# VHH binders against Bark storage protein B (BSP), part 11

Target 1, 288 residues: Bark storage protein B (BSP), of Populus deltoides (Eastern poplar) (Eastern cottonwood) (q09117)
Amino acid sequence: AHLRLGLVFTSDNNERALQDSGLYSPDSEDSSVDIAGRRFHSGTLNGSSIVYVKTGSHSVNMATTLQILLARFSIHGVIYFGNAGSLDKKTMVPGDVSVPQAVAFTGVCNWKKFRSEKGKLVFGDFNYPENGENLLGTVEYEKIKMFSPSEAPKEVFWLPITKSWYNAATEALKDMKLRKCYSDECLPGEPKVVFGSKSSTSDFYVRNKAYGDFLNDNFDAKTADTTSASVALTSLSNEKLFVVFQGVSNVAGETSSNSRVSYLASYNAFLAATKFINSIPTPRLACE
Below, E stands for the ipSAE of ESMFold2; O stands for the ipSAE of OpenDDE; V2 stands for 0.75 times the mean of E and O plus 0.25 times the DockQ between their complexes.

## First folded at step 1 (VHH)

Design e15 (framework vhh_8ghr_2)
Fold by ESMFold2-Fast, scan of step 1:
Structure e15 (fold): chain B 288 residues (1-288), chain A 124 residues (1-124)
Amino acid sequence: as target 1 above (288 residues)
Amino acid sequence: EVQLVESGGGLVQPGGSLRLSCAASGFTFSNYEYIGWVRRAPGKGEELVARISGSGGSTSYADSVKGRFTISADISKNTAYLQMNSLRVEDTAVYYCAKYDTWEPSYLGEFDYWGQGTLVTVSS
């Protein structure tokens, strides 16, 4: 009756990084459980007891899968690793790993009336500066209602990473060497772990430079993904410890979609998550 | 007890410059807070004009002031500054120093702690 760590990620690419590492050992041939079409794997990662699951992308798949994990397994806390886009190339570039302090949903908003009247999208209006107010400047971003067992429901925008686990991650990953090359293809610079940033989650991909700049300028968000805030909200709602590791696979607005760089980002995020997992003691029911 | 005390406001002519200071007590500048400058003109809503992380590593500005205003932080003095250049009549407002905690951050623009404000009047 010991507690396990929950390891969650969204994609085949993330699972491939885990498998290619050779660090995962299943508890037995029959150690997987299928629930609602999702496969939960019980085993050890470099000696630490975990349950891992591939959730699928976007907020609903992550939230539903993580809630199943937390309801059906004895989980001490949640470690997420995955890919994200950089919103500020001065702060981080592809291959780097972001360890954010806080994440928020930036896809929940009210789009206000254009020019103080009920408006509609009209071809050309958004690109004419003399006649238009910046419509992004008129968007009202909404807080998310968070439910938990020990507190009354509350409205939250920023969802903080567990302070103790964030601090443990900064200690464990200090001066960490990340992977620079996949086969003979190498990143131009040395990849690094970047701590303390904020991250944006929405159910659309931030590929537009102007929107990426808006998120950086107005929210100080340095990365964007489709899942991290769902990890945060679901974990906080269940009063579970959690931490997020984001491998930077692209820069918003830049044309370089490269599958090998995306894999390196996944692998580096996995390496960071594994080093963190190995740095924390295995919890036991008698010690909790 | 967290306190923020603004200073440096006053009357200035269009095209002039002012430097606002925000002296903080009850916490130490680190990577665990953001400090911002929020202004309110008579009869208007609040506008976040500039923000800086307590560590000094991250800054952002409203489009209305970008290129004219510069925010900075002196960690040793626990003081944030807003350097305002090329001032315009429309910059006339009460300027508030405000902070939120990055461990339990609020929505940007909903600050946990506010100073008393300092009046900036840009007039000929």
Scores: ipSAE 0.000, ipTM 0.151, lowest interface PAE 18.0, mean pLDDT 82

Design e16 (framework vhh_8ghr_2; at its last look DockQ between E and O 0.01; V2 from the best seeds 0.00; counts 0 for: pae E 20.8 > 2, unsure alone 59.0 < 65, grease 27.6 > 24.2, SAP .77 > .668, placed apart)
Fold by ESMFold2, look of step 2:
Structure e16 (fold): chain B 288 residues (1-288), chain A 126 residues (1-126)
Amino acid sequence: as target 1 above (288 residues)
Amino acid sequence: EVQLVESGGGLVQPGGSLRLSCAASGFTFSSYSYIGWVRRAPGKGEELVARIYSSGGYTSYADSVKGRFTISADISKNTAYLQMNSLRVEDTAVYYCARSDYLEWYPGSDYAMDYWGQGTLVTVSS
């Protein structure tokens, strides 16, 4: 049996990071296959055997593509890297890499009928100049039911990163040097890897400071993206190991990053993913 | 080596036509990216004149070129095209082919194009 690692990401910018590194070698000239409009690439990343795929954005595209990857290829674990927004600039700034311990869907909710019993988010509490009634009313956040082969379906909110892989990542990436400059543009400080965070996933971008603060205050979420929880749910449902690397490209409520900072975020997440991939054992002999 | 190479520029009279081509090498256009043409006239800023989703789907044009320019892309050949008809003196510029990762573009972003070609000069004069 020859098992490979799955490397998944959403965008051309993520793929550019992989390409620009020079670390990927395809198995052959014809080592890719198109399935459902996505191209799956088989090869090695700095010597480690992988299959990678650019999935497209948001949770449905990721979940669909990842399920295909797991069904059609021999994958023993999933590595995701991509961009995310910081919800707490005291913890994470553009260029940093977040390695979360858990992720959750925060876009799965019940937007309740006006004048219903209050949920967790009450729009009237955010009125300016003063709190009061708001026709948008209130939102209650929903747990999701997780299905797996080995256990009865259960209600979950936080989707935990695989503990053994999270621990391996903290060891492999400690003191890691990340890229500060791209072309003639440099980050204002030294980028770093931040461990132990929780992350919010929704199919909308969180650019609003008040909502970002709400997520941080009520869920202790440090980052927000559109993808990570779908990686977690799909991997857990298939009982596969997984880990998430998020490159911070912006801060909620602040001016969005430029293309160079966004690329650095992708590249730094890629570097973290690659370092992790190369740190896990890869036997030199395979039985086919 | 990543390259975008424009061709098809030159001198043309007002009312004439040109077709620009942009050949990509070192990377592949994708269905999830914008491919566009940006022009820079002497002494002026840059203008995104046309943009297309790589799959040949949705297009958008600057008001200055609507009805005169047509953008297209052939993903299988890694080539983008700009058909320029009814050319005017004010269309004189260096035209750049550019590619952006649509999946990373969002409102408030100050980045729309991540890869740029070297440009091809179009001169419209009598």
Scores: ipSAE 0.000, ipTM 0.105, lowest interface PAE 20.8, mean pLDDT 84
Fold by ESMFold2-Fast, scan of step 1:
Parts: sequence; C-alpha cells; structure tokens
Structure e16 (fold): chain B 288 residues (1-288), chain A 126 residues (1-126)
Amino acid sequence: as target 1 above (288 residues)
Amino acid sequence: EVQLVESGGGLVQPGGSLRLSCAASGFTFSSYSYIGWVRRAPGKGEELVARIYSSGGYTSYADSVKGRFTISADISKNTAYLQMNSLRVEDTAVYYCARSDYLEWYPGSDYAMDYWGQGTLVTVSS
C-alpha cells in the first residue's frame, strides 16, 4: 500500500485554489472523515495520493489539526501551502511564491517589565503605531522547546525545512511559470519562485512597516505568516518530512492588496505545492 | 578543517575605500551557512558589520555601515569580500571573517559564530 502525503492549508482561498484547479479527485470509498470538527479528505492530486485538510488560521489551529492528521492517517510527509506577507519588496512581491529554508516563531517573547506606570501600555489603546512609540528594544525573543520520540527535548529558534525535500523543491520549481492574471486583474510583473529565505510566524499579522523592517534587517526573514512554524514544529516533533510554499499576498507596511491578488497568491502557492508533490517518488511501505 | 583567512587590511585616509577578502576552506559557499564580518575597535565590544548567506546570497548590514559597505561572495573562488567605501575614523578596527550555521543566529544571540579568522587591521587616519 502507498503512504499518503498530507496537504495542509488554513483558509477558504487556499481551498478554492485547490478546487478551481480541477486536479483533485476524491477516493471512490471513504473519501472524507470528520475528526474533532475538521474534515479530512482522502484522494489523489494530479495522480498522487494525498489527505488534505483545511486547518483554520493561527498557530494552535494548525498544530492541533496537523497532529490529528499525523496520528490518524498513514502520512509519509507534510506539504503546506498558504499565504504570507513579504518583508522585503526587493526580494519578493505579491503573486510570488516563497520556499523558505527555515521558519521560526517570532511571537514567543519576554517583554521587559516597566519601572513605573508611565511606561505601561494603556488598556484599550491598541493603535499606537499611529501615535505611540515602537518599543522593539524591550522585547526579548526566545527559543522554544521541541519534543520528539527519538531525541531528548531541546531548545530551538530556527526550525529547518527537511533538507531533501527543500532540495527537491528547488530542483522541481526552478523556472516554474506561475499564474499572472485572475479575471481582469493582472499582476504588474511576472511572478516568480524565491528560494532559501527565512520566514517569521506569529499569531498577529505583520502590517506595521517598522516591525516588518525589523524582522527583515535583524532576523533575515523575508516573509511573515501565522502558521508555517507550527507546521515545522509539529512535523519535526513527529519526525516527519515537510516543506512549505508561501504565496505572497501583500507587503508589510504598504497598502492592503485586493482579494484577487490574495487569490492569485493562494493559487500560485498551490501550483508550486502540486508540482513538488508530482516530482517526488511515490511513498511506499518498507515491507512492500 | 573549516578555515577562514582574511586579507586586504591596511592604512586608509578618511573618505577612502578598502576591500577585505575572506578565503574559505573546508566548506563550500553552497553549504547552509552565513559568512560575516565582525569588527572590534579599540575600547569597544564586537560589532557584526555585515553578513551574507552563502547559498542564497542574502545580505544584511549594521546601521553604522549601511549604504557605505557591501558584502559579496565569489562562489567559484570560495571567497567573501567586504567593500568599504566612505571610510571614517570610527571604522578603525580589527576585522574578523567569521562563519556561522544558518540556524544559529537570531536577535539577542552572541552572533553564534562557529569559526573565526585571525583578523585584519583597518586603520582610518591621515
């Protein structure tokens, strides 16, 4: 029997890209199962056996859904596709696809105590990027503890994408043609796949230019999202292969992109994930 | 086995230019590592001036040198360079070429450099 690939994503736009592609075919028997309010779909994607699930946004929804997937299904490895914001418009712009080499939680912080009431954030005033001070020098970024079955727990900051799958993705996707237009809306330039960057995950959206610049300049992070590090941590903790494809839907600190650009980003990430899936050998049980 | 050798230091006038070279052996620039330039001025601590990701070519710079210094790599020669323009007296320091694993550095860490060169002195004076 074939082991399946797990395909995970967070949003309705990601699912719509999958459905609009026409490349997914459900299994004739047991094509879906509901577990803990989530629907897991078993089928083929352009001929490759997969289980896919829509997880919902933020780190906890991804981690809990992915752990259910890995515990309840025979999964060879995990492919994530989704949306991200660019932190460096010279490196990538909306419509592009980022294939990061490592991801990290940048929302796990120790915020230094203030010595008086004057230094504290006032409850109910949450729009201070307009009027307040960015106190980035008082935030301490922390490693997280990672558990796995064959190793002692360890503290990690950067979570590496599986080397073999990262390398396979770079080979499969070089010079890949991505989608430029959706309906009457076209991207101003030719979208491209960008390899080798680092990505920032937090449970807030990075729309502040100063913070986006800080992540680029100090972490060397080129994209920001709410889920990729959860995919990485959960996969690594289960000792599963994984890879991440991020469609760029906006640039941190710039005017919000429209819904068509967001859909193109989702669709291009899906195209990249599909080409990768079809490039790797069909996984099999060791005893077959 | 991993070795970094600096060259190109010397005496330069304020406003002048200088190019430092860092020859790497024991690893290739296609491996997953950063090559950085760290300087130590007399009476000062260490400052990471510039770094380049060896396989991806991504670069970053300290605010003190941004716009004046450029880091680059020649993959065929397995050598990194630091082009220093518009030099100031404050740039006087011993410049070290250093290597770190791409997973080790983040804000607040000790630059996490695995291997260091011997250093090359840059003096900016009339």
Scores: ipSAE 0.030, ipTM 0.550, lowest interface PAE 7.5, mean pLDDT 84
Fold by OpenDDE, look of step 2:
Formats: structure tokens, C-alpha cells, sequence
Structure e16 (fold): chain B 288 residues (1-288), chain A 126 residues (1-126)
């Protein structure tokens, strides 16, 4: 038997992409297991052994589901694909796939008292029509404690994607062609895979242009989602390799993309993940 | 006990090159930490010149040295390096190897390092 890759995503659309591709084959008719309200599916994705699970949105759902996956299945690495918003439309547009090199929890903050020392995000700076005092005060971003099996806990902000897998992804997905059209709906330009970005994760989805710009300008974050950092933290805490693929579905501050564009983004992220999965070898179990 | 020992400093002419080494003990580069080079020039404050994520290989540089300096690490030797090319008079400083147990700072955060070596002097002079 071979070790399996864990494939995790959040939404029904993501699952639909996997199903519609025709590339997934279950091991058997009863190849799914329900644990804690989640359904884990064992099978092959275009020939590669995987276990996939839809986790639902937000970091807690992802973390708890992924931890179950890692605890209950023989997983040697974790692949995430999902949707994200662009924080820089010059770099990424809907339909594109982002492969970030690092992710961070940007929702972990010390919310400072009104008229205390200024934090990194000063709410008053965003007053309209003019800057000034704001009863919301300021927010100071905080590091998180990262636990690992063999090391003392570490304070961290950025969580790096597994370097070896990131490099492998850059090679495997070089010049990858993504889908431009879904049904009668087409993207205005040719979608592309974008490497080297950083991503923001919070339990709120970033729709606000001003805050999006803030994240982009100050953290160099190009995408925002609700789960990527959770994937990273959980994987690292379990000493598992991991990589993230984000289909860009929308742009912060702009009108939401239609359902077809959103699905196309999901599908493209799935394609990227699949291509990567098929490009890496699957380790054999020691008993073989 | 965590120890960092620098070597490779010396006198060099402008335009020359030096390679600094930092031998680490008391911890392994496989841990989640950053190794960095911090320099202190006479009469000036500390400047983080370069850092590398010890296990991941991610690197960052100060704008003042970008394109000229390269930080690297050999995990098997538990040693970090700073290749300094195209050296300038303004690069004259004591260069310290330092470790941070923080994975990475957010912009504007404290860049304090937890462990420091004794430093090695780099003098760039004609």
C-alpha cells in the first residue's frame, strides 16, 4: 500500500470541480468514512492515491477537519485548493490561480483601547471624508504560537509553504494552461498561474477595497481567504508537507464575480492541484 | 546552550568580496527559525542585512545590500554564510550572526534577534 495525499478544500463548488473533472475514482463503493460530521473519501485522482474532504469555510473547520484527516489516515502530504480574493488586480484577476509561498493569519490581533498607542492598523486613518479619531481605535497584529512535535513552540507570523513542494509546483505548473471559459461565459483574458505571492488569512473575508489595499501595501499580500493559513499551521504542527492553490474568484472592493466565474476559478485551482499531485511521487509504506 | 560563531571578516578594497560564516551550535537548522546577519557601523545603529529561514531557505535582504549580498545556509554543517560582493566603504561594520525564534515578522514589527554571535569586523578601505 502507498501513502496517500490529503486533498482539502472548503466549498461545494470545489467539490463539484473535483467531481465534474471525471478524474476522481473511489476505491470502492464504500470508500467514504464519516467522522465528526465530515465525509472523507478515499480513492485516486488521475491515478494518484488521495483522501479528500470538504471542510467548510473558516480556519476552525479547516483545522479540525485536517487534523482528523492526518490522525486517521496515512497521509504524507497535504494539498489545498480553494478560492481567494485578489488584493491586487494588476497581479491577479478572477480565473487566475495563485500558488503562494507564504500565508499568514492577519486576523490575529490585539485590539487596542481607544486613544492608546497607535497600532499597525489605525482605524481613524480610514475615516471618510477625513482622517481622524475613531472610537474603534487601532489594531495591532500579533504573532501566533506554533506547536510542533520535536521543537519548542515558536512565535510566527508568516507560515511558509513547504519549500520543496513549492519548487516542485513551480516546475510542474510551468506554462500550465488554465480554462478560460465555462459554458458560454469566458474570462476577458487568458488565466495564468501566479507564483511567489503571499496570502492573507482571516476569519472574515476581505471585500473592502481600503483594507485590501492596506494588506497589499503593508504585508505584500496578493490574495485573501479564510483557510490557507489554517492548512499551513496544521500541516506544520504535524510535520507534513503542504502546498496551497488558490483560484481567484473576486477582487477586493469590486462587485462579486458571477457564479460561473467563481466556479471556473475553483476548477482552475483544482486542475493546478491535480497536475501537481500527479507530478510528485507517492512514497511506499515501510511494510512493502 | 545556543552559540553562534562568526568568521571570515577582514580588510578588503572597495569592489572586493568577502564570505562570512556563522557556525551554529546548541540548535539545529531544521528548527523553525531565522538566521540573520546584522551589522553595526561606527556611529550608526543596527541594520538587519540579510536573513534566511533555516529550514525553508526563504531569504530577505536590506535594500542597501540587495543584489550584492547573498545569504545561504548549509544544514548539514549547521552553518550560515553571507557572500558579500561589490563591497563599498559604507559596508564597513561589525557583522553579527543572529538567530530569531520567530518565523517571520510582519512589517514594522520588532526585528530583535534572540541570540547573537561575537561579531566579525569587515573593513572596506582603499
Amino acid sequence: as target 1 above (288 residues)
Amino acid sequence: EVQLVESGGGLVQPGGSLRLSCAASGFTFSSYSYIGWVRRAPGKGEELVARIYSSGGYTSYADSVKGRFTISADISKNTAYLQMNSLRVEDTAVYYCARSDYLEWYPGSDYAMDYWGQGTLVTVSS
Scores: ipSAE 0.008, ipTM 0.233, lowest interface PAE 10.4, mean pLDDT 87
ESMFold2 (binder alone), look of step 2: mean pLDDT 75; pTM 0.770

Design f01 (framework vhh_8pnl_2)
Fold by ESMFold2-Fast, scan of step 1:
Structure f01 (fold): chain B 288 residues (1-288), chain A 120 residues (1-120)
Amino acid sequence: as target 1 above (288 residues)
Amino acid sequence: QGQLVESGGGLVQPGGSLRLSCADAGFTFSSYAMAWYRQAPGKERELVARIYSGGSTNYADFVKGRFTISRDNAKSTLYLQMNSLKPEDTAMYYCAAEWYDTSGYEYDYWGQGTRVTVSA
């Protein structure tokens, strides 16, 4: 038997990048399977056997779809590509691709009682005009419980990318040329692949510069998205290899890029994922 | 044993200074968190200082204000500047290249160590 690579992404832009590439070939004209309203496509990507699925945005859609993928198909490991916001424009800008070495949920927290003295909040400073009060108090970031077959459940914050696959990605993608232009719209500089960052995942979008700066300064996080930690947790819980490719579509707290720049970010993340996929062999089952 | 080589250890009197270096012999230095550990006779290895791939640093309480960790990615070299040395700093000093783990950092590569002795 032959193991496939799982390719997951969240959005129509991500799927459009895959389709526009012309690199995907279905195994047959009837090689898709619908499960729980999601369509899983079996085929080859530039010669490598994959199953791909569009998961929908945010942590629950990603986790649910990825668990279905891993339970219903013989998957060697998981490759995610998608979009993210930069938290440090000196490190990366729109069009670049981030390959993080670890991701964490930064949207799991408890809100403690507000202190009487006006102090610095760790989660931004919110006032509710209807009440005239700050209702967040002190925000404490929480670890999450991870289950796996080989260990007792444990509390985790940072979720590491598979070391061997991260190393393979750094080798395969070094000096990689990414796409700079879509028709007449071009990025201001040459896009690049950035390795070794940490990434922040929350179910809210990081559009506030102060909060983005907080994540960079206190967690050393360089990108923010809504899905990467769900990919990591689900993959680690199933003891599956995984790697994450994030196309930078905006800078947190700045004006969002136009739709063409967001598409270029999606396309560059897809190119990085494809080059990685084609650099690794898909193993056959050893027990046969 | 790892591809890391430590140097700069020696014998100094209390209040003295030393600069330790750790050179990489061929892995992707810039992608790793780098750390200095020490081990005194009869004790387990303990973390002295860590510098993350992004450049932020973390220090053990017993060295804060006295030791400074830094890295030069172009030279694939890690440094530890040790000032105001005390007899309690006497140990074998190891550098490590570390990967993030769910339980924290885990070592990927270790050096052979360099000895620091602080005595009268």
Scores: ipSAE 0.000, ipTM 0.182, lowest interface PAE 16.3, mean pLDDT 82

Design f02 (framework vhh_8pnl_2)
Fold by ESMFold2-Fast, scan of step 1:
Structure f02 (fold): chain B 288 residues (1-288), chain A 121 residues (1-121)
Amino acid sequence: as target 1 above (288 residues)
Amino acid sequence: QGQLVESGGGLVQPGGSLRLSCADAGFTVSSNYMAWYRQAPGKERELVARIYSGGSTNYADFVKGRFTISRDNAKSTLYLQMNSLKPEDTAMYYCARDYGEWSYLTEFDYWGQGTRVTVSA
C-alpha cells in the first residue's frame, strides 16, 4: 500500500483556498469518511496522494482531529497550512507565508500570586467585576509533557519541525512567487516566504500589541496562531514527519484583518504547502 | 532519561588512539540516528559524527579521515574509533540519540554523562 500525506487546516477559508485552486481531485465519489463529526477526504493534490481534513480552530480540535487522522489512515507525514498573526512587522506582513523552524505553547502558564500587589488584572465590560481589579502576581510559562513510543515522557517547550522536511521546504520554496491580489484588492508589497522563525500557539487570539511585543522580545516568536503547536505535539508524539505553513493575515495589535486579506493569506499558505508536497518523494510502505 | 552510558575515554599522547563506547538501554536504538558530540571546557557542544539507520555516516570536517563511527545493533552499542589524536581533541565526549529528521538543529532528546578524552601535549 501507498502511504498518503495528511493535509490539515482549521477553517472554511482554508478549505475554500484548496477548492478554488482546482488542484484537488477526489479518488472517487465515495472517497470521504466521517469520523466523530469530522470529514476526511482521500484524493490527490496536483498528483500527490493525500488525506485532507478541516479540523476546527484551537488546540483541542486540532489535536483530536489529527490523532484520528494518524490512527485511522496510513499517513507518512503531516502538512499543516493556515493563518497566523505577525508579531514583528519588520519580518512579516499580511500576505507573507511563515515556515517556522520551531513552535511552542505559550498559553500554558502558572499565575503564581493571586491577589498580589506586584500585579493587576483589570477586567473590561464583559468581565466581573465591571470596574474593579483582580490582583495577580507573576506569570510563568510551562513546558508541555510529550509522550512518544520510543522513550519516557519528557518536558519540552520548543517543538521542532522535522529537520528534513523543514530543509526540503526551504529549498522548494526559495524564490517562490506568492499571490499579491485577490479580485481588486492587492497587498501593498510583494508577499514573500519567511523561513526560520519561531511560532507561538495559544487558545486565545493575540490581538494585544503589548503581549505580542512580549512574545517577540522574550521568546523571539515571530507569529502567533491557535493550532501549530498542537500539530507539532501530536505529530511528534506519533513520530510522524510534519511541516507548518502560516499565511500572515494580520499584525498583532493592529485592526482585525479584512476577509479578502485573510483569504489571500490562506491561499498563499496553501500554495506553499502544495509546492512542498509536490517536491518530496512519493511515500511508499517498506517491503517486508 | 539516564539510558545512555559512555565509556572508553582516557589520557593518551598525541598520535594515539582510543575507542569510545556508548551503551543504550533504549527500546529502538537500532532504528534511531546516533551521534557523538564533544564539549571542551567553556565551549558549546559540537557534533563529531553521526550514524543513520542503514549505516550511513557523516563527520565533522575536523575529524574526517581520523575518526570512525560504528554501531552494533545486536548489542545496542555505539562506537567511536579515534585515531591520530591531537591536543585539540581534548574534551568530554557525549553520545546521543539524534533522531535526524526529528531533531531541531543539533538538539536531541537524551545524552549520557560523558566520557573524558585528554590528549596531552
Scores: ipSAE 0.000, ipTM 0.109, lowest interface PAE 18.8, mean pLDDT 80

Design f03 (framework vhh_8pnl_2)
Fold by ESMFold2-Fast, scan of step 1:
Structure f03 (fold): chain B 288 residues (1-288), chain A 121 residues (1-121)
Amino acid sequence: as target 1 above (288 residues)
Amino acid sequence: QGQLVESGGGLVQPGGSLRLSCADAGSIFSDYAMAWYRQAPGKERELVARITSGGSTNYADFVKGRFTISRDNAKSTLYLQMNSLKPEDTAMYYCAAYVEYWDSTGPYDYWGQGTRVTVSA
């Protein structure tokens, strides 16, 4: 008996990457448990003990599923892999894998009082709502309240990835070779792992170039997804180690990538997560 | 890369039926969600019906009970069975394919050239 690593992802296509890899082995024929309509799989990923679950898209499905995982299983820490859009093609392009250092909810906003004298929405004060000026049509990004067992509730905007696991990921994945081709279709450049970025989470997809540019210019956010900050908040609230791997599937404001590029992004994120998982020794409990 | 080719359009009387087909020459069919869109002259394209790679379906309210979307993964072909056709159904019908929900926000990765449906006496 020992602590397991929790592996979470949102979609059927993310699960297909795991299945196509051939690296997962169930502990036994009966190693799956269904809880609240979600199926939790206990097994090994390239020799490392894990529990994996497909959570469904968006923040609530992720938070709900991850809390069930952490409450019902003995989990050492949480590894997320999934897809994200790039907000800065100079930093990363489709096929790349982002390993962010911090994530934030950018869909939790206070839309300030509108005056009809001004017809434009003005995006909120970058610094913080408490220090910002009241502008006509201003969107102010709200801090969220984080609860944990060991400290009083606090208001946070940036949710940091666990420092030790972020550092371990940078070491494990430095110079990692990612997949460039799928079914004889190849990415134009060599895909790479990009470390140290910030990521934006909202319950809508960021396809609008102006909004993507706003997130990059004002928050220094390099990727956008619908789940990473939910992984962070739930993990931090439970005082659990966690790390996030994002396969870049598109660029905000550009046309959709073809399905093979999106699959490569998913697969590369899975490969990065697996290499990290295999670099982390899973400790045994003091008592069994 | 995939190439979508629609067929089965034509002229039909009100109350008649047509079956549209969309064939994928690219051998990527089973991994895609598929949809039928239509565009009448002077209007934007609108969703008619959608089917996931796993076979789950969704229909626009204006075709519920009249149209049926289906797929044959072995033949790499998408179908739209159109019954009880109305003059308002007159449009170009387009086949579209996309990867499901990978933080990809659409539009669809692949579009066909369209097949014309005219419902008139």
Scores: ipSAE 0.000, ipTM 0.139, lowest interface PAE 16.5, mean pLDDT 81

Design f04 (framework vhh_8pnl_2)
Fold by ESMFold2-Fast, scan of step 1:
Structure f04 (fold): chain B 288 residues (1-288), chain A 120 residues (1-120)
Amino acid sequence: as target 1 above (288 residues)
Amino acid sequence: QGQLVESGGGLVQPGGSLRLSCADAGSIFSIYAMAWYRQAPGKERELVARITSGGSTNYADFVKGRFTISRDNAKSTLYLQMNSLKPEDTAMYYCATDEYRYGWSEYDYWGQGTRVTVSA
């Protein structure tokens, strides 16, 4: 027997990219199993043995599905691909693929008082500018407690991508050509793979420019999504190798990209994940 | 930089053989399904053969049993072995990624083609 790679993603668009590629071949026997309403598919992707699953969006769906994958299948490591928003258009624009070096939860917070008095929340009138104060500075971001078999529980903010797999991804993808066009929609520039950025995860979408700028300025986060830190925490807690590929589909604070650009971002992330998977050797069990 | 380059075309007698090659200069090859298309004088381009990255093949009925498509992912090269050539096989032969078959409305990464002429 041999270990498989776990391929996880959240949405129908991500699954459509996988299906449209024609690179997935289901196993001839026992090609799928349903667990807790989730369908796990066993097969090969471009010749590499995988189990893939569509998790659903946001932190809880990702964590729950990934824990089932790791508990019920012999998984060597986890590859995530999906979409993210750029927090810094100087670094990344729609169509690009981000391979972060670390991810963090930026949606776990305590609402605090103004240092010596109660916090204030004010809503503006529909026809007038809001006169209230944006009190994001009174919201304290929390570390997450991480459990693992090999060490005592610890508080952690940045969750590092597996160093060996991050390095393997930078080598495998350094010269990668990404898709520029889908149908009659083409990106204005040549899309690229961007390495070494930090990413933020929350259960809300970062559409507000001021908040996006805050995350970039204060956390040095270059992308935002709803799942990557759940992939990281769950993988690290199980002491599994993992890597994250984010297709940039929008820029925080700007008009969202159309559906073709979003699909192109999903497809580019899928291509990056597939090239990485194809670059690593097939894991084998000791008794084979 | 994502360019496909075909080679191996030429003039051959009916019943002869040719081997076409398509090399990827830009590192897109190993991920994509690849195809050979041909365009005869005054005709539209038509699919000749397709191969997935894992080696699964499909052939147009007019070449079944005569042509064999194969790939070497380590060398980023696609091949078309053409046997028992007929005058009707005369065409420009193009290498392409097979994106349209996966829901894309257009192809990317076509080569410039290599000419095959089957005549006395």
Scores: ipSAE 0.000, ipTM 0.114, lowest interface PAE 19.2, mean pLDDT 80

Design f05 (framework vhh_8pnl_2)
Fold by ESMFold2-Fast, scan of step 1:
Structure f05 (fold): chain B 288 residues (1-288), chain A 120 residues (1-120)
Amino acid sequence: as target 1 above (288 residues)
Amino acid sequence: QGQLVESGGGLVQPGGSLRLSCADAGFTFSDYAMAWYRQAPGKERELVARISSGGSTNYADFVKGRFTISRDNAKSTLYLQMNSLKPEDTAMYYCAKPDWFEYSGSYDYWGQGTRVTVSA
């Protein structure tokens, strides 16, 4: 028996990219397993043995689903593909694929001060009948505690992608041609794979330009999403290899991308993930 | 022995200027952010300035308007231009870059440092 690769993504749009590719073949008509309302599919992706699962969006859905995958299946390592927003349009634009070197939670913070001239939050009537004002204060970003079987718990901010798999991805994806057009709608430029960036994860969408600029300027983060750091933390906690592929669907602070650009981003991330998967040897049990 | 070599420190009077350099023998200098840290006698190491791979800069409040960080990717060299130096700037200055094996997100000191003394 050999180990499988775990392929994880969050949305129906990501699943449609996989399905539309025609590259996935189930092992049998009954090769899926339902666990906690999630469906895990066993099969091959362009000849490579995988288990794939759609996790749902945001950090908790990703972490919970990935932990089930790693606990219940013999997984050699985790490949994530999904969408992200660009924080620096000089580095990457919609349609591009980011292969980050490290990811961090930027939504774990201590809100230190209140009552400041520097900003305020206004809540709607339904959630807060008093319709009170809250003053935006000083935000202190925090490290998260990481647990693993072989080490004492430690506090970490940046979560590194597996070095060997990152290097394999850079080699496999150099000169890769990505998809430019979907149903007669085409990207203005040639999409490309961008390596070595840092990525920001939070459970809110980074659509505010000032905050996006802050993340780029202070953390050197080039992309923002809602899941990649959960992939990293869960994989590292289980001492599993992992790699992340992010299709850029928008630029933070600019008008939201249309659904076709988002689909192209999902599809290009899927293509990059598939090329990586096909580049690594078939996983085997360590004792064989 | 490290890959980073700091230089340019020395003795200067208050109000003077120095330019620090940090040479990186590494192949991938352009791919990562770089930082300058300092450590004064009896104090902990503190961040002075940072520059991203894309050229974005940020500075500690105590050096804003006086220090300028810059990089030359073709020479694999990081710089810190220090103007209007104060006695409080007296410290050993280190350049730092992230290590691929790092989990904490902190920068690693790989050089011996260069000493800056501001006194009469």
Scores: ipSAE 0.000, ipTM 0.158, lowest interface PAE 17.8, mean pLDDT 81

